VHH binders against q96fz2. Designs and how they scored, part 14

Target 1, 269 residues: q96fz2
Amino acid sequence: CGRTSCHLPRDVLTRACAYQDRRGQQRLPEWRDPDKYCPSYNKSPQSNSPVLLSRLHFEKDADSSERIIAPMRWGLVPSWFKESDPSKLQFNTTNCRSDTVMEKRSFKVPLGKGRRCVVLADGFYEWQRCQGTNQRQPYFIYFPQIKTEKSGSIGAADSPENWEKVWDNWRLLTMAGIFDCWEPPEGGDVLYSYTIITVDSCKGLSDIHHRMPAILDGEEAVSKWLDFGEVSTQEALKLIHPTENITFHAVSSVVNNSRNNTPECLAPV

## First folded at step 1 (VHH)

Design f6 (framework vhh_etentamig_d1)
Fold by ESMFold2-Fast, scan of step 1:
Structure f6 (fold): chain B 269 residues (1-269), chain A 122 residues (1-122)
Amino acid sequence: as target 1 above (269 residues)
Amino acid sequence: EVQLLESGGGLVQPGGSLRLSCAASGFTFDDYAMSWVRQAPGKGPEWVSGISWNSGSIYYADSVKGRFTISRDNSKNTLYLQMNSLRAEDTAVYYCAKAPEYSTSYYYFDYRGQGTLVTVSS
């Protein structure tokens, strides 16, 4: 997973993340650094994306089931990184393989500290290899939006006016992430950065790409992944597996250039 | 504890009207999208209509468009369905449904009520 869409305005995104804490109280996640959230149809590594994480990471006595929403840099910078420029990190940390997560120091250490997050997106993009050519076909991949004859899904919207309205009630994709906190050696603000855990593709996606993000399908899975105060690393990792509850459609090559940030990036071709 | 309590169903003649109500409690009603779903005897559930938290987005199934009107009163935690020009094929149990905690999508539900029966017959 190397490209996503997360274009909802901040207020719409916040409402889409409404949740219930352990005591059954309905809540909205509290923002940290909301001004750093930049909506985009075409988010690449090193850009900021919104993630959910437990309030207990910021307040010692907080209920671990309460949620914060914060923009974090995509591309995990380990807390032990000693160079002054994070871009000089010599290995790619945009994704973390589920099968080696406990073997890689960059991921094992923050996992041991309970630094689990849920990465939010409208959906993600993958490029299908076309037989006999060097060209790739991009696809936009997202949760099924329950289909009727008047479905709010992008694929079922047959006019631009109706298509714009699908975003008001869109079910966000919720991907399992690991984050870390890095203090610049020369001083400055702590950098929060994340990686997306990846698994083998489900049957439905195998013809598009051999890997997929670890998707947390439903509030129970999301709650257990975030709640590091009550759910151990071992128990949380049981939530990491391929998901069949996913859909997709082909999109135009406009998405290929990460500088293109328009609705055309995810429109069906 | 989430509760959705439907009312207003009953027997009505073809061409008649009924207004359904759904009283919501146990959650912040004005933060969630709401829907009406129906199930006719011997058939699977059919989504009828959905409304966003602020009434800014409203959608209808083709089978009811122009005849039914969904609305909500956030000050009273109540969802409504005004049904006009009723047909025998509208006979069903009607359920009020709430969007999941992390979504405002009216196409996904994490809770529905016990339903209210609407019978359209001469």
Scores: ipSAE 0.000, ipTM 0.122, lowest interface PAE 18.8, mean pLDDT 83

Design f7 (framework vhh_etentamig_d1)
Fold by ESMFold2-Fast, scan of step 1:
Structure f7 (fold): chain B 269 residues (1-269), chain A 121 residues (1-121)
Amino acid sequence: as target 1 above (269 residues)
Amino acid sequence: EVQLLESGGGLVQPGGSLRLSCAASGFTFDDYAMSWVRQAPGKGPEWVSGISWNSGSIYYADSVKGRFTISRDNSKNTLYLQMNSLRAEDTAVYYCAKDISPYYDYGLDVRGQGTLVTVSS
């Protein structure tokens, strides 16, 4: 997973993240740095994406079941990174393999500190290698949606009003992530950055790509992954596995160029 | 049981040189950053130098930069400090210390017994 869509306006995104805390109270996540959230149909590594994380990371003695939503840089910069330019690490920490996460110090250390987050997206893109040509077919991959076409896509025959209704109740893709906090050696603001944990592809996606993000399917899985105050690293890692509860449709090559940021990027072809 | 054992201290004239050694045992030496910390008589501890697990990053306090060289031999589980152009203000007990991470400045969790360095005419 090297490309996502997260285009919802901030208020719609916030409502899509409604949750219940440990006491059963209905809540919306509290924003940190909301001005840094930039909706896009075509997010690549190095850009900011919204993540959910426990309030306990920011407030001592906070209820660990309460959630913050914050933009973080995609491409984990380890807290111990001593060089002045984090761009040197941008491309090699975009994803973290589940089978070696406890062996790689860049991921093991923040994981040991409870720095688990849930990466939010409308969905993600993958490029299927086509035999007989060097061209690759892009697909948009997302949770099944109530208002989607029976074939697993939002149809071209749908009205603009129907499209707006889909996005109002869109079920966001929730991917397991690890984040870290890096303080520049020359001073400046702390950089929050994340990686997406990856697993072997499920049977339904195996014809598109051999790997997929670790998807947290449902509020129980999301809550346990985020709650580092009550759920140990070992228990949380049991949530990391392939899922079959996913759908997809082919999209236009417009998405190939990361500079393109239009609805055409995720529209079915 | 984590153990750090320093050696190599002694009396030396100003302008002279000493090489300190720290023998580490009880942990996987090449998984951690190591540091030298000193404490002069009547003063608090002062960090001197740090080296990452693979020697890829090395840091010095401004007071010793250009005069001291930190190094490590992971095959021997040993940390070194080569001290050149010694000054009277370098007089201190020198401690070897283990960081909690592969890089320095994340927290020192163990330090040794120390070795005394006296710079005097």
Scores: ipSAE 0.000, ipTM 0.108, lowest interface PAE 17.6, mean pLDDT 83

Design f8 (framework vhh_etentamig_d1)
Fold by ESMFold2-Fast, scan of step 1:
Structure f8 (fold): chain B 269 residues (1-269), chain A 123 residues (1-123)
Amino acid sequence: as target 1 above (269 residues)
Amino acid sequence: EVQLLESGGGLVQPGGSLRLSCAASGFTFDDYAMSWVRQAPGKGPEWVSGISWNSGSIYYADSVKGRFTISRDNSKNTLYLQMNSLRAEDTAVYYCAKEYSTGYYDSPTFDYRGQGTLVTVSS
């Protein structure tokens, strides 16, 4: 997973993340650094994406079931990184393999500190290898959406004008992530950065790509992954597995260029 | 497994030119965006240039824009960097790097890099 769409305006995104805390109270996540959120149909590694994480990471004695939403850099910069510019990191930390997560220091250390997050997106893109040709077919992959007269389905909306109706009640993709905190050696703001955990693809996705992000399907899985105050690392890792509850459609090659940031990037072809 | 072999470095005077090559093997070359990364003596790595799998997208660091040209030949599994108007500050080991499948990135990353080729710009 190396390309996503996360285009919702901040207020729409916030409402899409409504949740219940441990006491059953309805809440919206509270923003940190909302000015760093940049919506886009075509987000690449090293850009900022919104993630959910437990309030307990920021406030002593906070209820660990309460959620913060914050933009974080895609591409985990380990806390031990000693260079001044994080873009100069020699290792690719865009994804973290589930099978080696406890063997790699860059990931096991923040995981041991409870630094679990849920990465938010409209969906993600993958490129299917076509036999006998150098052409690759891109696909947009996302949760099945509830069809209403207001939102419709993505496959029924053929123009950018109709897409606004789809997004009113869009179910965001929720991917398991690990984050870390890096302090610049010469001072400045702490950098929060994340990686997306990856697993073997499910049967439904295997013809498109051999790997997929670890998707947390439903509020129970999301809550357990985030709640590092009550759920141990060992228990949380049981949530990391392929899921079949996804859908997809082919998109145009417009998405291939990460500079293209228009609704055409995810429109069906 | 994945192998990247850089060549073409050497000693050149300021204002001179060099062409670097990277021979790739162990993966489907035309599935991946490729980059050049350099590391000057005593400094961290600096991303130089990137090119998408089909050459449809090309991006350069500000420090080399207008002087360097990245290109690829998918039939030969080879990445190139044409370096013109070289300056003393271009002195570095240059590395070929395998990126993600499509597109360039605003702040590029790489999955794998080669052993490098030394470029020295000195009078």
Scores: ipSAE 0.000, ipTM 0.168, lowest interface PAE 12.3, mean pLDDT 83

Design f9 (framework vhh_etentamig_d1)
Fold by ESMFold2-Fast, scan of step 1:
Structure f9 (fold): chain B 269 residues (1-269), chain A 122 residues (1-122)
Amino acid sequence: as target 1 above (269 residues)
Amino acid sequence: EVQLLESGGGLVQPGGSLRLSCAASGFTFDDYAMSWVRQAPGKGPEWVSGISWNSGSIYYADSVKGRFTISRDNSKNTLYLQMNSLRAEDTAVYYCAKDHYYGSEYNPFDYRGQGTLVTVSS
């Protein structure tokens, strides 16, 4: 997973993340650095994406079941990185393989500190390799959406008004991530950055791509992954596996260029 | 086989104290949050207190806040509940439970011990 869509306006995104805390109280996640959130239909590594993380990461006496939403840089910069410019990191930390996560220092260390987050997206893109050509077919991959009388599924046949209403009740894709905090050696703001954990593709996606993000399907999985105060690393890692509860449709090549940021990027072809 | 064995219950007068222990076996104790829950005669179970795998997060029901203290010793696979200023309303069977209960979507009390009876009366 190297490209996502996360285009919802901040208020719609916040409502889509409504949750219950440990006491059963309905809550919305509290924003940190909301001005750094940049909605886009076509988000690439090194851009900022919204993630959920436990409030306990910021407040020592906080209820670990309460959630913060914060923009973080896609591409984990390890806390031990000693260069001045994080763009000079000489290895790709966009994704973290589930099978080697405990073997790689860049991921093992923050994971040991409970630095688990849930990466939010409308969905993600993958490029299917086509036999006999250099062309790849892009697909938009997302949770099955609950159909309502007026919102329905994403459809090119719907009016623009009806198509826009699907986003009011969109079920966001929730991917397991690991984040770290990097302090610039010459001073400045702490950089929060994340990686998306990847697993082998499920049967439904195997014809599109051989890997998929580790998707946390439902509030139990999301809560357990975020709650580093209650759930150990070993228990949390049991949540990391392929899921079949996913759907997709082909999209146009417009998405190929990460500079293209329009609804056409995820519209069905 | 997951086993939880509670001990330390008994008869105490109002205002008294008791310390409950729970010996855990059959699972990696330091991988799980642990809870104390109680059930009074004729009532449903009530979550009392919870503690995270590393003791970094501790929670109490409002009814026991300030009177009870939960703790754990991961080297001994043991959970504790120090109960002070006991009241008649604290009379119940107290159970050690694997995992955090209150407000969680996890299966609360997926493993419970046999319980230890605490009776607070004159």
Scores: ipSAE 0.000, ipTM 0.145, lowest interface PAE 17.7, mean pLDDT 82

Design g1 (framework vhh_etentamig_d1)
Fold by ESMFold2-Fast, scan of step 1:
Structure g1 (fold): chain B 269 residues (1-269), chain A 122 residues (1-122)
Amino acid sequence: as target 1 above (269 residues)
Amino acid sequence: EVQLLESGGGLVQPGGSLRLSCAASGFTFSDYYMSWVRQAPGKGPEWVSGISYSGDSTYYADSVKGRFTISRDNSKNTLYLQMNSLRAEDTAVYYCARDLYSGSYYEAFDIRGQGTLVTVSS
């Protein structure tokens, strides 16, 4: 997973993340740095994406089941990185393999600190290799959506009214992530950055790509992954496995250029 | 006045056991994640173990897994570390810390005690 869509306006995104804390109280996640959220149909590594994380990471007295939503840089910069420019990091930390996460220092250390997050997206893109050509077929991959009487499929979103109906009740993709905090040596704001944990593809996606993000399917899984105050690293890692509850459709090559940021990026071909 | 007071350290032979205690006062103990951090002579701080508010979740550094057991008694505002099969390399000053993270960085702790010395030697 190297490209996602996360285009919802901030207020729609926030409502899509409604949840219950440990006591059953309904809540909306509280924003940190909301001005850094940039909606896009075509998000690449090094851009910011919204993630959910436990409020306890920021407030020592907070209930660990309460959630913050914050934009973080895609591409984990380890806390021990000594250079002044994060783009000079030689290692690709866009994804973190589930089978070696406890062996690699860049991921094991923040995981030991409870720095688990849930990466939010409309869905993600993968490129299928086609025999006999150098071209690849892109696919948009997302949770199955519950259709209401007034909402349609993505393919029906051809007018402003229809587009609003499609996205009003969209179930966001929730991917397991690990984040870290890096302090620039020259001074300045702490950089929060994340990686997406990857697993072997499920049966349904194996013809498109051999790997997939670790998807947390449902509020129980999301809650346990985020709650580092009550769920150990060992228990949380049991949530990391391939998921079959996923759907997809082919999209046009417009998405190939990360500068293209239009609904055509995820429209069915 | 917020205080953490460690006790239970001492001289013990390799293979022996010790139980450390940390008495907390001045804050609601049951609202905080607690950790044990140690510092060997001439070295930086090393996180050893952590425990959640209820005590249901526990975490350990690879160097102590299977030998050390962290526990807490919220009714007595006390944190414990049961240390078994002690080795010479466990020699360090052990600190009790109030911690937001189950990690190894000392700077993540907002409160720590004065420490208790554990020496493992024949």
Scores: ipSAE 0.000, ipTM 0.124, lowest interface PAE 17.6, mean pLDDT 83

Design g10 (framework vhh_etentamig_d1)
Fold by ESMFold2-Fast, scan of step 1:
Formats: structure tokens, sequence, C-alpha cells
Structure g10 (fold): chain B 269 residues (1-269), chain A 124 residues (1-124)
């Protein structure tokens, strides 16, 4: 996964992340650095994206089942990185392979500290190779959405009123991530950055791409991944596997240029 | 018609150097991430190095870090790989490869076009 859509306004995104704590109380995640959140239909590596993480990361005695939402840089910068410019990192940390995550120090160390997060998106994009041509077919990939009289389908929305109804009940894609905290050697603000864990593609996606993000399907999986106070690294890693509970549709080449940030990026063709 | 044509391979002694080139045609070269992939006798393909659209970001496999340098000249539609301190283990056919859209990581990178390859033999 190297391109996502996360376009919801901050208040809509916050409500879409409503959850129950350990006591069954309904809650909304509390924001950190909300001014760094920039909605977009076309988010690329090095941009900031919203992630969920446990409150216990920020408050020593907090209930580990309570959630914070914070924008983080896509592309993990390890805490040990010694250069002053994170863009000088010589290896790709946009994604982290599930099969080697415990062998790579850059990922094993933050994972050992419980630095698990859930990366939020409307969905993600992948480009399908077409044999014998130089054209590629982009697809928007997302959770199956509940079809209601209220929301309609995304393909049926052709006016602002209909588009607003589609997003009111949109189920956000929840991807397993690992984050780290980097302190610039010359001083400055701590940088929070993340990577998305990847797995082999499921049967349903194999014709589009051979890899997929590790998707946490449902609140039980999301809760266990985030709750590093009660769920060990070993137990959390059991949640990392391909899922068939996804859908997709072809989109136009508008999405190819990451500067294009319009609803046309995810509209069916 | 997309074409990638590698050159610069040959026989070299251990510790020696070689510079590989890849001439690209049939597409807008500056719109694509490019990579070098190698395949040693009896082994599967191994990703070696990758470079961003502008050339501002470069990536290397641990096995070649500090010895190889990837670069590109978008005005000439050409990709380069400077190989220094060559070892017998570097013996392989080296392929120029074009990346498609988003990717998960370079070791699992998706390539839609690959060149014919150029043979690099490192022997005493």
Amino acid sequence: as target 1 above (269 residues)
Amino acid sequence: EVQLLESGGGLVQPGGSLRLSCAASGFTFSDYYMSWVRQAPGKGPEWVSGISYSGDSTYYADSVKGRFTISRDNSKNTLYLQMNSLRAEDTAVYYCAREVGTYYDFSTGYFDYRGQGTLVTVSS
C-alpha cells in the first residue's frame, strides 16, 4: 500500500472512529496535533495521515483501551536514525513485511515498545498491470459498505447532496501499523512516523496486486492491536493476515498524479 | 512500445568496478520509479537498487549498500548503476525495471517492464 484516500473533514472522521472502551462506554478518540491533519482523496508516502493509538502511550496511568487520534508521517523514521534530514533514510519504510517484521531492527524495536497503531483511510489504491500494454488500471479498494436507503452507493452519487449521504455511514479502512518516535539530533520537535504492515494478497485481490495491507477487520481486532497494555506483541501479531472481506472498483487515471485531490480519484469508471 | 536496453556488463576481477546503463524509450521516463534487479545462476531474482522520479531518493539492498550507486539522467532517458568493490557474489544478469504506481516495498516491488539484461561476471 502506497496510496490512500482519507478525505473526511476532521469532525466526520472523529465520529467515524466512535468506539467502546473496556467498560462498554461509548467514546470518541481525543485528538493530538489536529492542525496537522490534511484531508485528501490521494495521500502518498511522506504526507501525514491520521492513526489511532492507545492513550497509554501519552499518559503513564491511562486506561490502555482508550484511544488517541493523531496525524503521523507516512514512512517510519527509526528512533536510532542519526542524520538530521529524515528524507535521507536509505531504505523503504512505507511498508513493513509481516514475515520479516521481527527480524528487522527498525520495526522490532518499536513493536517491542508496544508502538502499534491503526492507520485510517477511506480506502487504498493499487495499479493493475495489463499484459502487452503500457497502460495500468488503478483500483480503489475498501471495506464492503452497508447499503441503506439513506446512503445509497458511491457509484449512484452524482450531486453534493448524494455524496454527503454516502460518507455519513462510511466504514473506514483500518490497517495495522507500527510507529516510532524520532528526536532530531540538532533539536526540534519529536517526529512521529508510521509504516503499514503488508501481507500476501488475498484470492480476491490477486489479479490486481500480489501484496495487500494487513487489514484489521472489526472492532475486536482493532481493539486488540491497539491495546499494548493488555495484548502482548506475540498475541497481536496473530491478527496480521490477509482478509477476503474487501471490495474494489476501477477508477480513472486522474488518481495517478498524487497532486490530484478530487472526488474523481475514487469514482467508478 | 516500451523498451529498456541495458549495457555495460562484462568480466571483471574481484575488487573491480563496472558502470551499467539502461536506455529507456517508448514512455515518459521521468514519470517512473526505476530499479535494478539481478538474477544469479541458480537463484531467484533479487532487487538491488531503486530511484525516485527526480533522482532525489535512492534505495539499496543491504548486500550492495556502500558499494553501488544508482543514478538517472531524465534529459537522456537513461538509468545508471555504478558498481564498486565487486565480489564473486555479485555475478548475475542485471535487469533494468520500471515500477508501476504504488508499491509495498522494493523487495516485493511490482515491475511492468524489464529489459533483456546484461551479464556481469566477477571472477579471479
Scores: ipSAE 0.000, ipTM 0.136, lowest interface PAE 15.4, mean pLDDT 83

Design g11 (framework vhh_etentamig_d1)
Fold by ESMFold2-Fast, scan of step 1:
Order: sequence, then C-alpha cells, then structure tokens
Structure g11 (fold): chain B 269 residues (1-269), chain A 124 residues (1-124)
Amino acid sequence: as target 1 above (269 residues)
Amino acid sequence: EVQLLESGGGLVQPGGSLRLSCAASGFTFSDYYMSWVRQAPGKGPEWVSGISYSGDSTYYADSVKGRFTISRDNSKNTLYLQMNSLRAEDTAVYYCARGYSYGQEYYYYGMDVRGQGTLVTVSS
C-alpha cells in the first residue's frame, strides 16, 4: 500500500471512530495535535495520516482500551536514527512485511514496546499492470458500504451526487500499523511515524496487485490490535492475515499524480 | 563505511545470459531490502528488481519479469541478479542499491545507490 484517501473533515472522522471501552462505555477518541490533520483524496508517503492508538502510550495509568487519534508521518523513522533530517533515512519504511516483521530491527523494536496503531483511510489505491504493455489501471479499494434498503457495496454505477452523501456514514478502512517515536538529536518536537503492515493479496484482489495491507475487519480486531496492555505481541500478530471483505472500482489516471487532490481521484470511471 | 561492489557485467549476444554479483560491507546486510537499478545511455535510472531481507519475496519490473531472477546469500553478504534471454534494450550500467521502492512510482525513494555499477552490453 503506497497511496490512500483520507478526506473526511475532522468532526466527521472523529464520529466515524466512535467505540466502546472495556467497561462498555460509548466514547469518541481523544485528539492529539488535531491541527496537523490534513484531509486529502490522495495521500502519499511522508504525508501525515490519522491513526488510532491506546491512551496508555501517553498516560502511565490510563485504561489501555481507551483510544487516542493522532496524525503521524507515513514512513516509520526508527527511534535509533541518528541523522538530523528524517528524509535521509536510507531505506523505505512505507510498508512492513508481515512474514518478516519480527526479523527487521526497525519494526521489531517498536512492536516489542506495544507501538501498534490502526491507520485510518477512506480506502487505498493500487495500480493493476496490463500484460503486454506498461499501462497501469488504478483502483480504489475499500470496505463494502451499506446503503439504506440495499445490502451491498456502493456500486460504480452510482452517481457522484450519491457518493457525496455516503461520506456521512462511511465505514473507514482500518489497517494494522506499527509506529515509532524519534527525537531529533538537536532537540525539537518528537516525530511520530508509522508503517503499514502488508500481507499477500486475498483472492478478490489478486488480479489487481499481489500484496495488500493487513486489514482489521471489525471492532473486535481493532480493539485487540490497539490494546497492548492486555494483548501480547504474539496474540496481536494472529490478527494479521489477508481479508476477503473488501471491494473496489476502477478510477481515473488523475490519481496517479499525488499533487491531484480532488474527488475525481476516487470517483468510478 | 557502507560499500556495495558490483561485478559480472560484460558483452553478451542477444539471447545470452549473465549473472551479476554485489558484495556488501559496512552494514548488517540481512536487515535490508536490496534492489538492482539500471541506467541506459541517455535515460534516467530504472528500477529492475527487489528482494526482501529474508529473500522470500522478490519483485520485478514488467520489462524483465520471467527473464531475470534476483537472489541473495545473507551468510556471504552478497546480492545476485541472474539475467537470461538478454535483449538489446537491457544494455545499461547496473547498480546495486540498498533499499526498495513500493511500486513503479516510488522506485527511487529510500534507495541508497552506493555501488559504482557494472556495465552490461547486449549486442551482436
């Protein structure tokens, strides 16, 4: 996964993340650095995206089932990185393979500290290669969405006006991530950055791309991934696998240029 | 000091084969994704192939898929590229790079091109 859409206004995004804590109390996640959230239809690595993480990461005695929502840089900068400029990191940490996550120091160290997060998006983009040419067809991939009186995903045939209305009750894509905290050597603000865990594509996506993000399907999976106070690394990693509960449609090549940030990026062609 | 040293390039006829090697030193080789990148005369760099740190996952540009095989030996800190069915279009300087890109759009991102390169010429 190397491109997402996360365009909801802050208040709509916050309501879309309503949850129940361990005691069964209905809650909204508490924001950290809300001013750093920048909605976009076309988010690339190095930009900030909202993630969910346990409140226990920030408060020693917090209930580990309570959630914070915070913008983090896409592209994990390890805590041990010694350069002054994180853009000088010599390897790509946009994604982390599930099969080798415990072997790579950049990922196993923060994972051992319980630094698990859920990366939020409207959906993600992938580019299907056409055999015999160098042409690539982009697709927008997202959770099936329920329409009133229609049990099923939003279809490609739906009008753009109908698409605008669905955002009020959109089911956000919830991807398993790992984050780390980097302190600049010369002082300054701590940088929080994340990587998205990837797995082999499910049957439904295999014709589009051979890899997919590790999607946490439903509140039980999301809560177990986040709750590092009660759920061990070993148990949490059992949640990391391909999922079939996903849908997609072809989109315009407008999305190819990450500078394009309009609804046309995810509209069906 | 991070050092990557490529070898194995040379002149070969169309349809022939070559095996490139890259000896790595100055870092923990088994902790890094590795890539091969090439640059043909008058063109920009093109990502060719990538391999995970364990060697279990491999990736190829469409132009070389089915003809090239990337592999690594972590015990010897060495990266390999087996090139079969070579074409005139494969003529380029091949560089060993530390890191990988995600997808064609990001093929240059996060790569550390530390090697001097090895020239591969495919001509009759």
Scores: ipSAE 0.000, ipTM 0.118, lowest interface PAE 18.2, mean pLDDT 82

Design g12 (framework vhh_etentamig_d1)
Fold by ESMFold2-Fast, scan of step 1:
Structure g12 (fold): chain B 269 residues (1-269), chain A 123 residues (1-123)
Amino acid sequence: as target 1 above (269 residues)
Amino acid sequence: EVQLLESGGGLVQPGGSLRLSCAASGFTFSDYYMSWVRQAPGKGPEWVSGISYSGDSTYYADSVKGRFTISRDNSKNTLYLQMNSLRAEDTAVYYCARDQTLYGDYPYYFDYRGQGTLVTVSS
């Protein structure tokens, strides 16, 4: 997973993240650094994306089931990184393989500190290798959606005009992430950055790509992944597996260039 | 076979201008976003500029905005970079690159790039 869409205006995104705390009270996540949120149809590594994380990471004695939403840099910079420029990091931390997450110090250490987050997106993009050509076919991959006017799911067969109206009740894709906090050696603001955990692709996506993000399907899985005060690392990792509850449609090659940031990036073709 | 052939590099004095060209063959040129990427001696590659299929949308690195202009001629399968107000820091090998990769913005994730053309800005 190396490209996402997260284009919802901040207020719409916040409402899409409504949740219940452990006492059953309906809540909206509280923003940190909301001005750093940049909606885009085409987000690449090193850009900021919104993530959910437990309030307990910021406030001692907070209820660990309460949620903060914050923009974080995509591409985990380990807390031990000693150089001044994060772009100088020698290895790619855009994704973290589920099978080696406890073997790699860059991921094992933040996991041990409970630094689990849920990465939010409209969906993600993957490029299918096509035989007999040097081009790849891009697909937009997302949770099945419910139509607002009639019972049913939004499908690839729906017109672009109908597609424009679905965002008011869009079910955001919720991907399991690990984050870390890096203090620049020369001083300045703490950098929060994340990686997306990846798993083997499910049957439904195997023809498009061999890997997929670890998707947390439903509020129970999201709550357990975030609640590092009550759910151990070992228990949380049981949530990391492929899911079949996903859909997709082919999109225009406009999405290939991450500088393109228009609705055409995810419109069905 | 995909080929990208750059030309137009050379030695210029600070404040001078150069126009780079890239002749593309082996694919449908008008189906691809195209970019210019440069690599200075001892440095990693730096994305410079990009252009959409039709040429209607152009993008520039902050370091070259207002000085460089990217354009294309789809009837001739040719990409251009007009470089004005050149500075010593613009000294680099300039590569034509096809933007058809999984991670677009990272230079080493471009599908193909040419052999490069050297631009030296020196007095």
Scores: ipSAE 0.000, ipTM 0.114, lowest interface PAE 19.3, mean pLDDT 83

Design g13 (framework vhh_etentamig_d1)
Fold by ESMFold2-Fast, scan of step 1:
Structure g13 (fold): chain B 269 residues (1-269), chain A 121 residues (1-121)
Amino acid sequence: as target 1 above (269 residues)
Amino acid sequence: EVQLLESGGGLVQPGGSLRLSCAASGFTFSDYYMSWVRQAPGKGPEWVSGISYSGDSTYYADSVKGRFTISRDNSKNTLYLQMNSLRAEDTAVYYCARSPDYYETSGFDYRGQGTLVTVSS
């Protein structure tokens, strides 16, 4: 996973993240740095994306089941990184392989600190290799959507009013992430950045790409991944596996250029 | 001033039981992961068990699983270790240790003075 869509307005995104804490209290996640949230149909590494994380990371007396939503940089900058410019990091931390996550210092250390997050998106993009050509076919991949009259059929021919109705009840994709906190050596604001954990593709996606993000399917999985105060690293890692509960459709090459940020990026072709 | 004071150690025969206590003061006890660490004569320290902020999640070294039970009482600022089916190799000084971050057994910032457990016939 190297490209996502996360275009919902802040208010709609917040409502889509409604949850219950450990005591059964209905809640909305509280925002940190909401002004840094930039909706886009075409999010690439180094851009900011919204993630959920436990309130206990920020308040030492907080219930670990309560959630914060915060924009974080996609591309984990390890806390030990000593240079002044994060873009100079010599290795790609956009994704983290599940099979080696406990062997890589960049990921093992923040995992040990409970720095688990849930990365939010409308869905993600993958490029299918076509035999006998250098061209690749992009696909938009997302959770099956329910309780809408046009669920499973995002069309460019839909009226603007119907497009708004689809997104009002959209089930966001929830991907398992690891984040870290980097303090610039020359001073400045702490940088929060994340990586997406990846697993082998499920059977349904194997014809598109051989890898997929580790998707947390449902509120129980999301809750356990976030709750570092009550769920150990070993128990949380049991949630990291392929899922078949996904759907997809082919999209146009408009999405190939990350500067293109329009609904056409995810519209079916 | 952060203080951790262990008690409950003593001489016990193989197969016996002991309950260790650790009285914590000088900090908000419920904000920290707590662990038991032991050091046998002539050996380095070995992590034994850990417990989450609320006490709902507990972790054990393979050598003690099924025999030891860690617990805490946040209202009394006290950590406990119930030790059953004790073996000669459990002979060690047992230390109460505090961790500010969720580490599964390294990075302790404070530990107590220890309490000696001797398992011998």
Scores: ipSAE 0.000, ipTM 0.140, lowest interface PAE 14.3, mean pLDDT 84

